VHH binders against Ubiquinone biosynthesis protein COQ4 homolog, mitochondrial (COQ4). Designs and how they scored, part 1

Every score and structure here is a prediction.

Target 1, 235 residues: Ubiquinone biosynthesis protein COQ4 homolog, mitochondrial (COQ4), of Homo sapiens (Human) (q9y3a0)
Amino acid sequence: SDGAGPLYSHHLPTSPLQKGLLAAGSAAMALYNPYRHDMVAVLGETTGHRTLKVLRDQMRRDPEGAQILQERPRISTSTLDLGKLQSLPEGSLGREYLRFLDVNRVSPDTRAPTRFVDDEELAYVIQRYREVHDMLHTLLGMPTNILGEIVVKWFEAVQTGLPMCILGAFFGPIRLGAQSLQVLVSELIPWAVQNGRRAPCVLNLYYERRWEQSLRALREELGITAPPMHVQGLA
Structure headers, positions and changes below count from the first letter of each chain, unless a header shows other numbers; Kabat numbers aren't used for antibody chains.
F, E and O stand for the ipSAE by ESMFold2-Fast, ESMFold2 and OpenDDE, each averaged over both directions (binder to target, target to binder). V2 = 0.75 x the mean of E and O + 0.25 x the DockQ between their complexes.
[cut] stands for letters that were removed.
The coordinates of atoms that the task and the answers printed are left out; those that the model quotes come from them. Centres of patches stay.

## First folded at step 4 (VHH; framework vhh_7b2m_4)

Design d01 (from c03 with S60A N61D)
Fold by ESMFold2-Fast, scan of step 4:
Structure d01 (fold): chain B 235 residues (1-235), chain A 120 residues (1-120)
Amino acid sequence: as target 1 above (235 residues)
Amino acid sequence: EVQLVESGGGLVQAGGSLRLSCAASGFTFSDYDVGWYRQAPGKQRVVVASIYSGGSTKYADSVKGRFTISRDNAKNTVYLQMNSLKPEDTAVYYCAAGLDTYFLGSEDYWGQGTQVTVSS
């Protein structure tokens, strides 16, 4: 902003470090007591809405992302032709996505509803992120066990900066046993961070136009490498 | 009907070489990505080397330059040539096949494993 005065009457200027500590504190309080709606609001104000606007603006500047925002494609049971996906070549994105859903017993509709976003375009962006989450499991080769979910959250946190992804990445490991935690810290987090930094923004990928593309070719296009170890059965 | 059978394991001195083979049957081998995994006692199973259906290869950093994976689609067989073996390479080695994916999940085919022991 170009204003000479304060942004608002109760504005408290803080350093980046102070903002980080406030966000961490509010996140910890929300995790400790989820009924502290004031702490959830503080976290949202310091990170959530701004992050969604940044993601939306990045999509607007990308040719493929701009088409996604314009056309608003959905990934759900009502929009997917599961029979058509099943007829695609083995190893294609569509066939492997369907395989992922079947093996992990997950429905395309297994996603939390958006409740707290009042801007329609930003509501679409966070909904797109949630629908794309299952595609990220397929793309990264991660199962839906606790360890696999945490690895995907680290990739998502690096890619999006969304507070919910950061909280999941940071506090999710508390649920792990010693062996899985050691593997996560020594092997899987470095791998997830490297791939998250290298890959283009996953929100800019028009998955619905790539169902027939080889999953291997797509991974090569995005610079996503094979996991350093087999994660299935470690949680 | 589907099976993967490993062979070629054994005892070898540090600095020696071994060649592992994995014979596949019951599926269209040429369409599958194939990998070698290993598991030492009390440790997690980790990927050692992979060869994709298109022929490209990937290696774990600990074996890069020492191990070579190859496949013979006409014989439905994948090989792991292990050179300059170290005591740290001691493990049960498993062959696994997955259909054009970077992750070998529960639906992937696994062999029974072959023991490799490297003595100092």
Scores: ipSAE 0.000, ipTM 0.215, lowest interface PAE 11.6, mean pLDDT 78

Design d02 (from c03 with V34M N61D)
Fold by ESMFold2-Fast, scan of step 4:
Structure d02 (fold): chain B 235 residues (1-235), chain A 120 residues (1-120)
Amino acid sequence: as target 1 above (235 residues)
Amino acid sequence: EVQLVESGGGLVQAGGSLRLSCAASGFTFSDYDMGWYRQAPGKQRVVVASIYSGGSTKYSDSVKGRFTISRDNAKNTVYLQMNSLKPEDTAVYYCAAGLDTYFLGSEDYWGQGTQVTVSS
């Protein structure tokens, strides 16, 4: 029993056996269709408990990360002032994030809500990771096609160690054609791994306090380099 | 007023060379990534070469080893040196500028284009 009320608005309590079944089912479905954000979310929630604790503890030790855990900012259409972001200078994080959303035809609300994590703070950490994922596409210059998603998953796997990111990184390439697979292995995985090791933890970045910052200056601060090639149009 | 003005296009025999120039005005040139695109009749516009504000360069496989992109920040100009030209290089060449060119098609400004024709 949890005591008073739900832990958070979409929480669904589950047993360890139920979590195992959800993990197996969502892993199978995610391999068939990685664009099913709900299945990717379930896989992340049911397999990442120990890793989420490590990430949460890492955030607690970082001054900016500690602020994020305390204030719990959200990235959604209800929390973003789209008009203010649109008024920011060209090249600012906020303006370029909006450009990414438009070019790739995604919304801040694309991600499924957290349901199967039984700790409220860890539920926030996994939800924050999901909301930050689109920001990583913007920082890394990766489109939302299959190749771009796999590249981002390699960066995320190195950064977070989350089982869903590791699985996505290693098994996602099965869906690629020969040319994209060759480019991925020879150019893009080394680039993604190098940037993932160099960059500080992306969960410790308070994006909502950096909307006005130059995206170029932010990339320099994080040690993120330009991709070795344009990924759009390859896969 | 932002303006990109291409020059240096023309007719050349296969195996010849041309140098394209793009003069920029109305923005802080040194902060912008610059690129050259080309479009052949009936085909989509494709990237040829890019030079980032930090100086790093990228080339499409079809031009690698033959074309060189460079910039002169003091003159607000980007150049494309084209060597060993082939008939398939025939296209209208466009200069483009952007603050975040990691994504293809996210360029902020475009020139009007300059014709390059390579005879067999």
Scores: ipSAE 0.000, ipTM 0.289, lowest interface PAE 10.8, mean pLDDT 80

Design d03 (from c03 with V34M G35S)
Fold by ESMFold2-Fast, scan of step 4:
Structure d03 (fold): chain B 235 residues (1-235), chain A 120 residues (1-120)
Amino acid sequence: as target 1 above (235 residues)
Amino acid sequence: EVQLVESGGGLVQAGGSLRLSCAASGFTFSDYDMSWYRQAPGKQRVVVASIYSGGSTKYSNSVKGRFTISRDNAKNTVYLQMNSLKPEDTAVYYCAAGLDTYFLGSEDYWGQGTQVTVSS
């Protein structure tokens, strides 16, 4: 009845100048505190427009990715059947994803909503990326500590080219102590880059159709290798 | 309740052999990666040998060629055959079980440990 409504829930229209100001402010906040997911989200939305088009076009060319764009599945507490995932075999993607969430005290719903992308399909692409981020921790065997988050950002930067991931990858390490920084540069960045280049685009993986797949078999399919060292115990 | 019970430790002369056993209960043993760790006084606990659910094995460089890890899924037991023992092998040996140990580097379950002492 009223055709003047927003493109999607929570959409806020902004000018190019307003997007520039939001990008500058959110970049400063994200560098100061990467755990401010709201600021990281704003940075991703305001700076990634051309990159999101490239990612969308990659998804359109992939059979599984094209289906994701058509069906637009969501990963959230409201869409996940936690009882079904808990009933899956030990070592399956769905069971291990639940274990990751429980161990790290993370919820699929902790992400800020998409607000500053003026294209509905591109808004879905960046939202899909955000919902998939915790799944990448499971696939890569990375904890949610600072070092683990930086390693995941290097993988994501190589995979997506999103400005927020590039900034997180290059400037995140400033927060690390000398031992963790040495390990990151000598071992973990080469590993993350190699796996990011080898693996197919993570946005093309229909996770909701692979919950029962063995995590080991999935990693083999994606070409993801074990980390050269265990990040869980590093400060 | 999950339990891992080690046995077979003891005192042995350098050059001797010991076989450690770890009996597991309370979980689906065949789905888990099984590992042996050791900890000498004043040192950090380190992995010695692992056997994955698929049967492949991995050894630390310090024990490669001397130790052999094996498992019997029908008996829910993992073994560590230790040959050509050296004084530096003296440690408390721990059995551990994990679903994704190779990737995560963390274990889900631990035994209480068994002492191995190698005299010179």
Scores: ipSAE 0.000, ipTM 0.356, lowest interface PAE 10.8, mean pLDDT 82

Design d04 (from c03 with G35A N61D)
Fold by ESMFold2-Fast, scan of step 4:
Structure d04 (fold): chain B 235 residues (1-235), chain A 120 residues (1-120)
Amino acid sequence: as target 1 above (235 residues)
Amino acid sequence: EVQLVESGGGLVQAGGSLRLSCAASGFTFSDYDVAWYRQAPGKQRVVVASIYSGGSTKYSDSVKGRFTISRDNAKNTVYLQMNSLKPEDTAVYYCAAGLDTYFLGSEDYWGQGTQVTVSS
């Protein structure tokens, strides 16, 4: 029997007022602690509806993006072939993604499921964005410290226009020391903005079909330049 | 008025070539991503080639190596050079343009389509 089910596995129907309250609460919590992935997820789901439609439409205009929307690949521990990734050459996307996860102590499964988007395809788009966030750290060479997260948020804000990314980009710097703030404003924001404008939409990359591609070749294909400095050693 | 106009379609023999043009009026391509779609009878419209405002290009597996997309911003035109055409390339070809930055808003423009028929 296939009785009437939810739009997708974890969907929770909410009113516009409920979405507004969730957005306000999650924005406050995410600004307080941007490593609260659950609050960042709720903020993204409740504030991004128009932007998600634009992103979905951009994916439809791209051969890889259209294929991603059709096939709905997922990035999680259950879908990743960790043995295959470990066997790939050093410098390949898959090997470097695995290194990123290990070095930063991040799991693909640390992301909360999508709950508050009322369109099934847009729910996939926001979930895809969340799952590829770790790939953006890998592509941009950014660690998950405060400075690295802010740089990635500037890139994401330019690329997607998601309100959560804009908030993270503008208010995240409040948490930085003077030296990191100087480097962010003088070097890293210009670099992130330039790459964000130059690169094709990162949601249009079928990462699961590019595991063997070298990061260097992928960056060249996307027009992404190497970071102007090593962020990992900065406060 | 704001519009996209496709041209260059026609009838060709298998192995032949066609060059499609997509001209914009009422706006400029410089900040837009442009894609070529095709729709064969009884099938859904699918994207075959894309060119980004920054110049990067992407192709579907079915046309890679045979088709080349390019832009001429001075002429406000995007081209699709189609070589080694096959009967399965027979379709109505459409161009579509969309913004590459979401801060300026999004407007997708579509052309009317141009018929490409490849005889065996």
Scores: ipSAE 0.224, ipTM 0.661, lowest interface PAE 5.0, mean pLDDT 81

Design d06 (from c03 with G35N)
Fold by ESMFold2-Fast, scan of step 4:
Structure d06 (fold): chain B 235 residues (1-235), chain A 120 residues (1-120)
Amino acid sequence: as target 1 above (235 residues)
Amino acid sequence: EVQLVESGGGLVQAGGSLRLSCAASGFTFSDYDVNWYRQAPGKQRVVVASIYSGGSTKYSNSVKGRFTISRDNAKNTVYLQMNSLKPEDTAVYYCAAGLDTYFLGSEDYWGQGTQVTVSS
């Protein structure tokens, strides 16, 4: 849409043809390298419009989800009170999220900004999805290696229906060796699908109000079970 | 003061059995998951058995059917029963406890290790 100014800080207006080209290019790059978070983000922004509306409408119907849409909390180095999280009990969501970041050597700031979504609220929804991705790794016990990312992507595909998650789930396994592929198909995909179907929408969790909650209790609340094997030791 | 104290290691003949114990003190043991790791000479440390606070167990493929992990929360102790031992089971065995062991290496407390040597 036209307008006197930007809809949000990093918004770039694009035509339908430009969106088609961005979708094709980002899909090719994301398939080649799923760790290219910038290309994965562009694919999600250009192909997921109808699915984002469904996710936003689900959030509006949920009490926590509606609060999230209203208050627009962000998960980043600038918004996290690291000192407060470090002071929380061992086993709390906040302490275990920090441990996940340290063990997997990732930062909450590794995500590219949202640029190609022409609706401000939908732009927030996809940004929120991207920021909670690391929280899903923490909830599911999945590392950030190729196998772990594919398992999380199967969970996300079931949970959100986003085209980029479906593509990542189905084409990501091309990067795996034979043993990891066998484990993925025989044990990890069934586990991820079962958890994704059982759990309520993870976008409806106000994580910033649950930092003190036991991660074990939160997993029980969500119906998330322990993975059938340790993925960190696999290629 | 928090401690994990391992016992039960030693020298055994191939085909024999050994039971390792890991005694915990200074924390609410029943809330903790426990992993048994081993490290053979010249190899990386690997998980062989896990027991979660809820009682669920997991085993590496190399020990499945031969090793059994169990816990006694009243005694704050985890056991690793090792049957049909092979020379390849020779390693230093470590007990590690954590509130969330979905991720390996995130354990809060570690034992000092106990040597298991299996002779052919």
Scores: ipSAE 0.013, ipTM 0.468, lowest interface PAE 7.4, mean pLDDT 82

Design d07 (from c03 with S50T)
Fold by ESMFold2-Fast, scan of step 4:
Structure d07 (fold): chain B 235 residues (1-235), chain A 120 residues (1-120)
Amino acid sequence: as target 1 above (235 residues)
Amino acid sequence: EVQLVESGGGLVQAGGSLRLSCAASGFTFSDYDVGWYRQAPGKQRVVVATIYSGGSTKYSNSVKGRFTISRDNAKNTVYLQMNSLKPEDTAVYYCAAGLDTYFLGSEDYWGQGTQVTVSS
């Protein structure tokens, strides 16, 4: 009828066969070029359905996570109060998140919209995951260079079990030079796996209500330890 | 105003020891994470030891068991005790303080550096 609309703003309905083709094509492209964020997004949407249900159910069981599912907060240039964040004390989550964005020259708006998830709530869950990815860099102390992205993918793979994160974690390292690969395997993967297993689900963090919290206190709360070395400047 | 001043560098024979000091003015070290970094000629700057707010410490694998980082809150000073020094430890050593020292580039304050030279 006249009042009928899509499940959400950018939703594109697809058949199981179409999802299979999109998954195969986006997986091939994402493995070839993991910086194609659009292809990584399509891979996540077409392969992650079962895992997204598990993540949503974990959020429903957590008081903070349940509130996130109810209120559907978004992290974007249009929803962030940059003036408020910039006025926060140095060392607060919000102030350090802005510092991360500035130092690494990334925007909250760099993520592709969700298109191929046929459940509105699961579409929000994967969109939330994408929007908090830069927050994970801040929490873990990882830059956006190749090595830093791979370390974050190992943490995300352990935390979420999303196929896109698992593929990025296992195949991303093929693009590293010998020195970075040695450091990754001997130091950074064990660290990322340990923190990913110990930390509660990062999707259960209501970041927008924690902007004033000390980043040090938040890391302690989550059990996230300092990296064994600084990754910035490494290949 | 804020300032970090390193001291204690110098020339030492392999197997010897040095103690570096980093004194802060204009802020209290206990409110900050403090790290010791080093940079050898033609190499990138790397962290060697960190002391976090709350007193926990972290060491790079190359110095673990040989170096000890500590702080004296009464003197607002952080120390790096370097034992069993090797020629590979030759570098300019920098003190850095930050609210988020997980990133190399996110340290709020840097010292001028102090040269450590280890002869074989």
Scores: ipSAE 0.007, ipTM 0.322, lowest interface PAE 9.4, mean pLDDT 81

Design d08 (from c03 with S50A)
Fold by ESMFold2-Fast, scan of step 4:
Structure d08 (fold): chain B 235 residues (1-235), chain A 120 residues (1-120)
Amino acid sequence: as target 1 above (235 residues)
Amino acid sequence: EVQLVESGGGLVQAGGSLRLSCAASGFTFSDYDVGWYRQAPGKQRVVVAAIYSGGSTKYSNSVKGRFTISRDNAKNTVYLQMNSLKPEDTAVYYCAAGLDTYFLGSEDYWGQGTQVTVSS
């Protein structure tokens, strides 16, 4: 119904009914397997329209966020200077981001492309959010195990209000054993919520200009505190 | 060169106490997170306690309330005070140090271990 060519690479125009069907199917798949980046992406794109506008407006009002919207930086293998990041001091954001990728066996390029958002700027905002997700694991000290992903989703839900993050935060815990669930509810959710409320919008951080910054100093700047326990060691 | 050297292990009766020490050299100790791990015969190595570079501490549920971790940056040493010891605490205890060790098992440096045996 746009009549013109694609708004951006990979854009697929869809009707409201088609968006509803995609949202229902992707929500079911994302709850079953939150590691399915493609399904989480579809859910975010088909349900997050109003929330994405709020996030974009927050970015427009922030000096650094406005620059990000103007310049449209990307985090991918093609845009990262891996040799430069590896040469940075231990404890810097860039060096610790690489450590996170290696330890968790994650690639920046595993993210599904944006397809179902009908506004080009909002499509960038949700793509930026997806690329920033791995930075949140690094900032929060959370691994990519089920418990760590749920903690990050609680932080993201508080920060963004995106429906997919809210669903992941509330329904993800059904996958946990009793010990991890007890720790999540008693310590990790309160910690994630407190940090999410205290930290400025993480989409307003120009990560590509902060690779050399100490991760510790960045956490202090953002008001992010150390986790109450080692999540990787929990069974 | 980098070294972590554990000491203070030994044989103790159930209900007794031991204090482990780990002396670090060859790196800027104050910048590193330090943890204690243990490994019983035929079992996987598991985390016991950790102390972050900022001074905050974390404990596994099996030792919470009985063990206390502390560090002395001026002496490049980390300690594990073990009280109310149980036969189940019998293991080789290792200290390990790393930058941002929130991802357990990614520690940069490991000690050789010290044996702790708790008799019934």
Scores: ipSAE 0.000, ipTM 0.238, lowest interface PAE 12.6, mean pLDDT 80

Design d09 (from c03 with S50G)
Fold by ESMFold2-Fast, scan of step 4:
Structure d09 (fold): chain B 235 residues (1-235), chain A 120 residues (1-120)
Amino acid sequence: as target 1 above (235 residues)
Amino acid sequence: EVQLVESGGGLVQAGGSLRLSCAASGFTFSDYDVGWYRQAPGKQRVVVAGIYSGGSTKYSNSVKGRFTISRDNAKNTVYLQMNSLKPEDTAVYYCAAGLDTYFLGSEDYWGQGTQVTVSS
């Protein structure tokens, strides 16, 4: 476009009608396959604009959140000092995060880039949310199987109110067997909701300044309790 | 046929030592975190020591400096060397292996347990 340039790398300008169509299409795809990270990302960007403003405003009012918005730290292979994290004490946030990534065969770079958010600061907020999602698995002690992902989505839905998280929390259980559904409804949703209500906003946590902190101490600080049961199962 | 087989439990006097072994079969042992848990009668099962797939270790405050966990991936075996044993160490000791468990008691595989009794 003439003289304007992109707001950020990978930005794609879209009309309100185009955003509506992208939201509908990505919602259908995400319901079919919640592991389609690209479709989950599009859904989050096209439906979450008002919620992202609320989250951004909460970050602005928090001293640590305001620092995050100013400094724009990123969690990626290019920004992480893997050698430093690997040298940290066992049980520290940094060491446990690396262990989570390795065990689950997940890269910090697995998330789709932000494309459909027309505000650069809000684009950072949604990107930050995506990058800290793996930290939430680590904090909550949840695996990346279907049940674990649904539990994390319930926590995220309560914490953020993002439409993508709400949809994932309510429709993700359709993919579970009866036994896992019973466990989810009776034990895991109440646990996730209580932790989500009790914990401060996870976007206000400056993870990059807490790599050396004990994960156990961090969980205690955030009011996050141990899971009520083993959640490993069919993928 | 995934199995954890524990051995080395027994009766010892206070101040004595025991070495527990946990032999694993039926899975890629080197990818797994392995922990030792214990449970005294009428009490909850608690983590004692853990060793991550990368070799780093974790100890409960009650055993730190007295117990040492180690692993031999070539033999698919984890060891718990218990020194300076106290009567309060009396419990059934369980070996557990898992992925993404952070030693929270949600391990995928558990042994049958081995009794350790420390007389005063």
Scores: ipSAE 0.000, ipTM 0.125, lowest interface PAE 15.5, mean pLDDT 79

Design d10 (from c03 with V34M)
Fold by ESMFold2-Fast, scan of step 4:
Structure d10 (fold): chain B 235 residues (1-235), chain A 120 residues (1-120)
Amino acid sequence: as target 1 above (235 residues)
Amino acid sequence: EVQLVESGGGLVQAGGSLRLSCAASGFTFSDYDMGWYRQAPGKQRVVVASIYSGGSTKYSNSVKGRFTISRDNAKNTVYLQMNSLKPEDTAVYYCAAGLDTYFLGSEDYWGQGTQVTVSS
């Protein structure tokens, strides 16, 4: 880039060598401690440039995706009308999203800001992916335990091809006990892969316009099936 | 008024079988996912089996191959056939109904529970 002004809030311009060093360092840290969400974010930003362009191009070709790129909606506590979502019928996307957040004790604001992407639109795409991650847990019926997170990473790896998702999918299972690993390999990975291949790109879904939609009807529209077993209580 | 009424619990010897029934009223049964949960003394309530409105079934690892969940939409009833029972299956069994039961604890309605005791 020209080095003139920030492209977006929190942007840090970096050279190709600096990006390579950040990628190597964040990959090592993420492997050592996969709960370091900040390191996973850095890895995604420094290794995903070509894949982000592919995802952006897929969004441009989709009517809903194109609207998302133009309007750049955000999912955060500052943009969500929590009172309105709480008043929606049980079983609607908005109500079940809030239930997911409450049950798993997570906030829409728990994601690290984008820093190392040198294209403003691609920076939005990766930020959108991060904000949509909790929606994927809701759509797939996956808790935030180790096993559930790995299943979501397999779905995300198939859907996006992002290097961080591929690494999480392949190396995450190393931390599982034998029983959970057996279940993951025999049932959950095949299920996650099939759903990831069948579903349209999840970045093309304008969630903010679908809060009132039945989650069941949305899953049917996307071709997402119920998990082959209950993952809660396994780890 | 929504109501779930469990029946079929009791005392059985290890290796034996029991069939639990849950009769539902007050909602459109065919639209709801149904599930069976259990809670042993001093332990958390955990899912055993579920059957979705479309008929697909899901089981916990501890009961897979031994328990079978089924539903009869004409009778507004869900069943749990329990075979090869073990002392570890001793618990209060709860029937639950929800429009979205992909997550544990998101069930809309619960029964009062039925005791199952498996002796050695």
Scores: ipSAE 0.011, ipTM 0.389, lowest interface PAE 9.3, mean pLDDT 81

Design d11 (from c03 with N61D)
Fold by ESMFold2-Fast, scan of step 4:
Structure d11 (fold): chain B 235 residues (1-235), chain A 120 residues (1-120)
Amino acid sequence: as target 1 above (235 residues)
Amino acid sequence: EVQLVESGGGLVQAGGSLRLSCAASGFTFSDYDVGWYRQAPGKQRVVVASIYSGGSTKYSDSVKGRFTISRDNAKNTVYLQMNSLKPEDTAVYYCAAGLDTYFLGSEDYWGQGTQVTVSS
């Protein structure tokens, strides 16, 4: 009751000045190398407090989101039953999620732990966002190359307003070649923004209770349209 | 002026039905997500059903299969059809409207509430 222990596993208490320094340093590192998921996580945790409260409140207002906040499901290698997911029909959310992981050589465990959020519920919200990120690649049909990641960041920026997503969306494109940049600006950003506005908050989707749902039907339910082009071959 | 006005509450016997309406004015209703909440005396306000601007719906486990939410954007109205009512459904029911997209602004509008009483 005296608060001797941490608020949650991996919590590191920091002052406002320390948070400012971590935010500045992680922003510089994330812009330099957006594949540094640890730096992207630190940026999100140190700059997103107000936005995380808004997202939590949106989840509280949604029946499915409220249940997620109460039950706090996790998406990780230790919590996923990969054998059950592999047994699901082709085209189901669970089977397509596994296909995404395999094709892109990503594990559910590649995300950094939450350390710098001083509220246990908000720490869960940002952790949930990070675990859901791979589901967004699956829902949007985007690969994990730099162009696909930027497209997902534009969708996430519109959906969440997280400073890390806004920074990734607006400054990520500077690292693209001319052809990919042209395609991004003319086709993919308008598509990502439109879908981000139309779709209900993706943090309010209880993915663990929808593994058997057809990905096609889920996209229709969320108002997510097919990508205007194949992104896999672009840089 | 932004306004949400609930109606259709009342007293019913267990197993009965009620249809709640929420009339919206003062904002572009079709752009907003709308939910129904309820609050029993001494309890916190909880969400029971939501309908999104795109038409998708979600329900709390306590009302799944019994309640149906729908909207009529031409009439700026959202409805909650409540079937197979139980005494534990007794509460003040509120409608609320909000945007889920950060760049469009995040404003929640709430109604005044309508009482639903289910006798055993």
Scores: ipSAE 0.006, ipTM 0.475, lowest interface PAE 10.2, mean pLDDT 81

